# VHH binders against NACHT, LRR and PYD domains-containing protein 10 (NLRP10), part 6

Target 1, 318 residues: NACHT, LRR and PYD domains-containing protein 10 (NLRP10), of Homo sapiens (Human) (q86w26r167to484)
Amino acid sequence: SLVVLQGSAGTGKTTLARKMVLDWATGTLYPGRFDYVFYVSCKEVVLLLESKLEQLLFWCCGDNQAPVTEILRQPERLLFILDGFDELQRPFEEKLKKRGLSPKESLLHLLIRRHTLPTCSLLITTRPLALRNLEPLLKQARHVHILGFSEEERARYFSSYFTDEKQADRAFDIVQKNDILYKACQVPGICWVVCSWLQGQMERGKVVLETPRNSTDIFMAYVSTFLPPDDDGGCSELSRHRVLRSLCSLAAEGIQHQRFLFEEAELRKHNLDGPRLAAFLSSNDYQLGLAIKKFYSFRHISFQDFFHAMSYLVKEDQ

## First folded at step 17 (VHH)

Design q3 (from q1 with P108F)
Fold by ESMFold2, look of step 18:
Structure q3 (fold): chain B 318 residues (1-318), chain A 121 residues (1-121)
Amino acid sequence: as target 1 above (318 residues)
Amino acid sequence: EVQLVESGGGLVQPGGSLRLSCAASGFTFDNYAMAWYRQAPGKGRELVAGITSEGSTSYADSVKGRFTISRDNAKNTLYLQMNSLRPEDTAVYYCAAQREGFYTWNYFRYWGQGTLVTVSS
């Protein structure tokens, strides 16, 4: 069986996928149906240099614990959750091309086409924009759409996000009075951006005079709020513009090479200090051989897309 | 160096309560799923409760309604509040962690040394 779970960025696909794996583990979901449930982040697949099923299983089981023969004895009792198909990266494709292999012969593509482990169950999450790449691989898939927050769920999110009930009520009132903003908060990731922006404004003692009118305005409001604070030296706007340009250049380079993970050295190449930019960049620890290395990614793919688009507007002549 | 250190175990009467803590270091705590496992004498380890990096929780049937798992990402600490304890809950309790990139709940990469909980009349 193959299920495709689709929805816009931030609609809770990853949260649901991870909750499902946990609920399976406790016996709450699918009791007795699967011997193993594997979660696979498509964004991180580039780190599988050999892209072999054995390596994938070793990574899921901690590299030195995988009873591969046992796991593969009954493939019909396996579930693979492939999260974020839209986040597959270029190095994955380039590696297979360099070995004379087509993209159709990559590990994930062989799993999806049912050429590898044809009896296993698959759950694939993706943004709709990647369906053009996914649909040709599918055979007899069930499709499920995630629509985001109900009106009641939006209200609960605001109540949970803010520790102060009065702050939550003020924030939600602002959002409810703007129909475009309220509808955008149906997407949990956008709802998070809006709540973060409003919280940042309240913490800085600012009054919201104008609400965002579209997605670009929402992201710009967030950016304006969370770019590093102005310094005491009186050159703060130049410093903020330099950081903004650097984020745009990182995003543009990433999109050009279809990369979503960045090393610390790559951030330094763009003059970015990852820890100072936690509002925009998430840090992640990855096992590479015996070493644990730190990689950065934009907090959401929407930020990378946004900064890339913005790069066309803020380019400087050489 | 990854380190998980459990504390809070001890002897308690049936019907009593106990709160376990697990202090974590050496990794980005916010990126990890966390779990409590337990192992009674002569038995295998069993999952008691789990919590995702985003705070979603789930519990084994044997402890639902009595135990509560929680995390404090600012303090890099995992908790297990155990109420209405029974003699059957007697076990060594282990804290476990796994990154949510490539994983299965059948195996964890990092484990604590365990803390003993004894529930005795």
Scores: ipSAE 0.704, ipTM 0.914, lowest interface PAE 0.7, mean pLDDT 80
Fold by OpenDDE, look of step 18:
Structure q3 (fold): chain B 318 residues (1-318), chain A 121 residues (1-121)
Amino acid sequence: as target 1 above (318 residues)
Amino acid sequence: EVQLVESGGGLVQPGGSLRLSCAASGFTFDNYAMAWYRQAPGKGRELVAGITSEGSTSYADSVKGRFTISRDNAKNTLYLQMNSLRPEDTAVYYCAAQREGFYTWNYFRYWGQGTLVTVSS
């Protein structure tokens, strides 16, 4: 079977995909149907040393001694979850040389086209815009739309996010009184942004006077709240602007080159301090052969999109 | 060096409660899915509960409603609250960690040494 989960950024596709794996593991989901469920983050595929299915499986298992041969004997009992198909990264070096699919992309394409392991089950998550690229690869697929939070789920999220009940209630009241915020919180990723923003404001003792009018305003409020202060005694505003510009540049470059993982050296190139930008960037250590390498990514692709969009505004002011 | 250290195991009476802890070090805890496994004498290792990096939880049917898995990322600690314990819950409990991204719940990259839970009257 082939299922495509589609939803806009932040709708919870990744969350659902990961939850599915977990529920399968506990026997709650698809009991007895699959012997193995492989979760593949598509943005990380570029880190594979080899563009082979076997290598992908080894990577998923975290063990080079995984019984891959045995696993592949019963492909009908395998489920692959390809999370974030739109986030497939192209190696910079390959992009310069060939207009064609990278070997790693080809690997996934063959899987999706059912050339490789035709009897396995596939679940693919993607954003609607990227679905156009995926559709030619699909022969028969069921499409499922991810809608985001229900009203109940929104309330629950606030209660879970804030450890203090009073804070949770206060935050939720603010959001409920604002139609724009309340609607925005239907998107789990945005809900997180809003909660984080409100928490930040409360911690700083700031009264939320101005309410965002749109999603861009929400992100701006968040960014404004969490941009690091200038430690060097310089004009705090200039430093903040610099960091913002740099984040925009990083995001834009990434989008332009279909990059979603950034090396530390790349952050340095943009004069960004990764650890200080934890509000915007996440880091992960990856084992690449014998080496461990740290990569940064935006906490959510929506941040990268936001900063990318802002990059056009920042350029105009130059 | 990656370490998972379980604690909190011991002897409890049927119907009692116990809270297990797993202290994690040597890796970015917040990016990992975590799980509790148990192995009873003469039986195979079984998944008890799992939690994603985002906090989504799932439980085996045998412990559903009685056990609660949770995590504190600030403390790099995984917890298992066990209530209404039964003799059949007697086992060595293991903490396991797997990075989300390329992963399967069939294999965990990191394992603790385990802590013994004995439920006996």
Scores: ipSAE 0.755, ipTM 0.923, lowest interface PAE 0.6, mean pLDDT 89

## First folded at step 19 (VHH; from q1 with Y107F)

Design s5
Fold by OpenDDE, look of step 19:
Structure s5 (fold): chain B 318 residues (1-318), chain A 121 residues (1-121)
Amino acid sequence: as target 1 above (318 residues)
Amino acid sequence: EVQLVESGGGLVQPGGSLRLSCAASGFTFDNYAMAWYRQAPGKGRELVAGITSEGSTSYADSVKGRFTISRDNAKNTLYLQMNSLRPEDTAVYYCAAQREGFYTWNFPRYWGQGTLVTVSS
């Protein structure tokens, strides 16, 4: 079977995908149907050492001693969850900028086209715009739309986010009184941004006087709250602007080259300090053969989109 | 070095409660999904409860409503609150960690040494 989960950025596709794997593991989802469920972050596929299915399986199993041969004997009992088809990356090496599919992309395409393991089950998550690229690969697929939070779910999220009940209530009250914020919080990713922003304001003893008028304003409010000053001891405002410009540059370069993972060296190139930018960037350690390498990514793809958009505004001011 | 150290196991009467803890070190705890497995005598290892890095939880039917999995990222600690314990809950309980990039719960990346829980009158 082939199922496509589609939803806009931040609607909770990844959250659902990971939950599905866990529910399967506890025996509550698809009992007896699958022997193995593999979760594959499409964003990370570029980090594979080899463009082979066996390598992908080894990676999912965490070691090279996985019984891959046995696993492949019954492909009909395998489920692959390909999370974030829209986040497939181009190789880091400039030399491979050929207009064609990378070997790693090809690996996934063959799987999706059912050339590889035709009897396995696939679940693919993607954004609507990227669906255009996925559709030609699909013969028969069930499509499921992820819509985000219901009103009840929004309320529950606020209660779960804030450890203090009074803070939760206050934050939720602010959001309910603002139609733009309330609507925005239908998207779980944006809801997190809003909650984080409000929490930051509360911690700083600031009264929320101006309410965002659009999604851009929401992100700007967040950025204004959490953007750190530059280490160079200059005027705090100038330093903040510098960091913002650098983040915009990083995001724009990533989008331009279809990159969503960044090396530490790349951050340095943009004069960014990864650890100080935890509000905007997340980091993970990846095993690349015998080496462990740290990569950074925007905490949410919506941040990268936002900073990319902002890059056009910042350039105009220069 | 990655370490997962379970604690809180012991002997308890039927209907009693225990709280297990798993102290994690040597990796970025916040980026990992965590789970509790158990292995009863003469049986295979089974996933009892799991929690994603985002806080989504899942439970086996056998423990649903009685067990609660939680995590404290600030303390790099995983918990399992076990209420209304039954003799069939007797097992060695293992803490497991899984990175949420490429993974399957068939083969968690990291394991603890386990802690024994005995439910007996």
Scores: ipSAE 0.871, ipTM 0.970, lowest interface PAE 0.5, mean pLDDT 90
Fold by ESMFold2, look of step 20:
Structure s5 (fold): chain B 318 residues (1-318), chain A 121 residues (1-121)
Amino acid sequence: as target 1 above (318 residues)
Amino acid sequence: EVQLVESGGGLVQPGGSLRLSCAASGFTFDNYAMAWYRQAPGKGRELVAGITSEGSTSYADSVKGRFTISRDNAKNTLYLQMNSLRPEDTAVYYCAAQREGFYTWNFPRYWGQGTLVTVSS
């Protein structure tokens, strides 16, 4: 069967997908139903040197230990979790919509169309806007919406995020007094941003007098808290504006070219020091052949979207 | 260059407790999911507890409520608190690590060398 999990950026699709793989492995989810469950990050699929099923299995299992023949013996006992369809760096191949095959057709498209492993189970996570590209490939899919945190889950998240119960209570009270902010915390990624911002304010001894009124304000509060300190600990708008413009430029280039992973060279091209910007960028090392390469991404795609939107303001600034 | 080193195993009476540690090096610990597997004599390895890079946990039914997995990203260390131990918990316990890009828990990418836990009268 094929299930599509859809939800806005930061609603916990990746968190849920990874938990499902783990829950299957512990026997909590689908006991006895599958012999193998594979997690596949669509963001990282560009790193596959060739788009063959065997290579995907080698990446998931480790090359020397991948029992490819045994895995493929009973395709109906396989589950592939394709996480982040909206984060694919290659455009859809238009020829895939036609009935023929060509060298340009991708493995993921063949899996989704049920051309490769037609009896396997698929779970695909995506943002709703990418459904335009996904729906033409689907055959009899179930659609599930991920709504994010319940009110109880928000309260528990604040309680677990802060080390001190009094801090947690104060932070949650601030959020509850602003209905728009409280509703935004339904999205786990936004909830994390808000908690990080409030924790940063409390650690700096600042009193929160004015709460954010919308998503832009929420991200700006985070940015203003965590941009690198300027000279002797003062507030330099020029230095922070330069870093902000560089982040906007990186995000805009990424979105325009549908890229979500960036090499170290790309950060340098934008005059960004990745290690100093851990609040905004995460890094991963990848073994590519004999070399180890470091790649960066925004901590959440919502950061990339935010900085991309801001790039229009920076370009038109006078 | 990846190393996972388990410690904290030993002999304990039924109903007792142990805390296992796994010191990790050679990779960015924050980006990896971690797990504890165990292998009783003559049996295959089974996953008993796991924790994602984001902190989500899962437990096998046989240990749920008795074992608690946790991680300390500042110390690059994974923990397993084992309470109310039973004779069937006797096994070599292995630390395992997985980068969460392309994976299956059938074949974790990295393993430790194991620490023995013996639960007997």
Scores: ipSAE 0.761, ipTM 0.940, lowest interface PAE 0.5, mean pLDDT 80
Fold by ESMFold2, fold request of step 24:
Structure s5 (fold): chain B 318 residues (1-318), chain A 121 residues (1-121)
Amino acid sequence: as target 1 above (318 residues)
Amino acid sequence: EVQLVESGGGLVQPGGSLRLSCAASGFTFDNYAMAWYRQAPGKGRELVAGITSEGSTSYADSVKGRFTISRDNAKNTLYLQMNSLRPEDTAVYYCAAQREGFYTWNFPRYWGQGTLVTVSS
């Protein structure tokens, strides 16, 4: 069985996928159906040194701990959750071209085409824009759409996000008075950005006099709230504009080359101080063989998309 | 380098309550999923409750409605509030941490040393 779970960026696909793995582990979901459920981040697949099934299992189980023969004895009792197919394409293809492999020979492509472990179950999450690249690999699949927040779910989200009921009421009132902002909160990831922006304004003692009028304004409100001040003395707006341009450059290069993970050196090439930019970038240490290496990514794919879109305007103004 | 240190175990009457704590260090706590496992005498470990990095929770049927898992990212601490305790809850309870990139809950990345909970008259 193969299920494709699709929805716009930020609709909660990753949150749902991770919850499903946990619900299976507690016995709440699919009791008795599977012996193992594996979560696989398509964004991180580029980090697999050999891109072989055994290495994937070692990564999922912890290096040198995987009982591979036991796991593969009954492949029909395995579920692989491949999260974020839309985040796989460019880095994975470049790696295969440099090694002389075609995209059809990649491990994930072989799993999806049912060539490797044809009896296992698959759940694939993706944004709809990547379906044209996914569809040729599929044989028989069920498609499920995530629609985002209902009006009631938006109200519940605001009540849950803010610790103070008065803050929650004030924030939700601001959002309800702006049709564009309210509709944008249908997307949970955008709803998070809006709530973070409003909370940041309230924590800084600022009053919200004007509300965003479009999607660009929503992200700019967040950026203006969380972009750090300059440490070298001088005009902080010039420093903020320089940092913004650098984030746009990083995002544009990433999208152009289908890369979603960035090394520290790449951030320095773009004049970015990763630790100071936690509002926009997250970091993780990854064990690559015996070495440990730090990688950065945008907190959400929506930020990378936003900064990429802005990069056109910055280039045009040069 | 990585440490998970449980506390709060002890002897409790049936129907009583305990709160377990797990202090974490050596990794970015906010980026990890966390869980409580337990191991009764002579039995294997089982996952009791888990919480994702984003705060989604799940519970085994045997503890649903009685146990509450929570996390305090500011203190790098995981909690398990255990109410309406039964003799069947007697076990060593282990804190576990999992990086959410490539994983299965059959094999968590890090384990604590465990804390004993005994429920008896």
Scores: ipSAE 0.771, ipTM 0.940, lowest interface PAE 0.5, mean pLDDT 81
Fold by OpenDDE, fold request of step 24:
Structure s5 (fold): chain B 318 residues (1-318), chain A 121 residues (1-121)
Amino acid sequence: as target 1 above (318 residues)
Amino acid sequence: EVQLVESGGGLVQPGGSLRLSCAASGFTFDNYAMAWYRQAPGKGRELVAGITSEGSTSYADSVKGRFTISRDNAKNTLYLQMNSLRPEDTAVYYCAAQREGFYTWNFPRYWGQGTLVTVSS
């Protein structure tokens, strides 16, 4: 079977995908149907050492001890969850001058096209805008739309996010009194941004007098709250603007080249300090052969989109 | 060095409660899904409860409604609240960690040494 989960950025596709794997593991989901469920983060596929199915399986298992030969004997009992098809990266290989798919991209494409393991089950998550790239690969697929948080789920999220009940209540009251914020919080990713913003304001003793009027304002409020000053003792405001411009540049370059993972060296190239930008960037350590390498990504793809969009504004002001 | 250290096991009467803890070190706890496994005498290891890095939880049917898995990222600690314990819950309980994005619950990346829970009258 082939199922496509569609939803805008931040609607919870990844959350659902991960939950599905866990539910399967506990025996709650698809009992007896699958022997193995493989979660594949599409943005990480570029990190594979080899463009082989076996390597992908080893990657998913986290080591080379997985009985890959045995696993592949019964492909009909395998489920692959390909999370974030739209985040599939292209390697910066010089050869990319040619409009062709990289071998690593091809690996997933062959899987999706049912050339590889035609009897396995596939679940693919993607944003609607990227569906145009996925559809040509699909022969028969069921489409499911992810809508985000219900009203109850929004309330629950606030309660779970804030450790202090009073803060939770205060934050939720602010959001409920603002139709724009309340609606925005339907999107789990944006809900997180809003909660984080409010928490940051509360911790700083700031009264939230002005509320965002759109999604851009929400992100700007967040950025304004968490953008760090430069250590260089200079004008704090100039430093903040510099960091903002650098983040915008990083985001824009990533989108331009279809990159969503960034090496430390790349951050340095943009004069960004990864650890200091935890509000905007997440990091993971990956075992690449004998080496461990740290990669950064925007905490959510929506951040990358936002900073990319902002890159046009920042350039105009220069 | 990666370490998972379980604690809180012991002897308890049927109907009693225990809270297990797992202290994690040597890796970025926030980026890992965590789980509790158990192995009863003469039986295989089974997944009891899991929690994603985002806080989504899942339970085996055998413990649903009785056990609660939770995590404190600030303390780098995983918990398992076990209520209404039964003799069949007697097992060595193991803490396990699986990196987000590498979800094969058949082969968790890291394991603890385990803590014994004995439920008997």
Scores: ipSAE 0.790, ipTM 0.945, lowest interface PAE 0.5, mean pLDDT 89

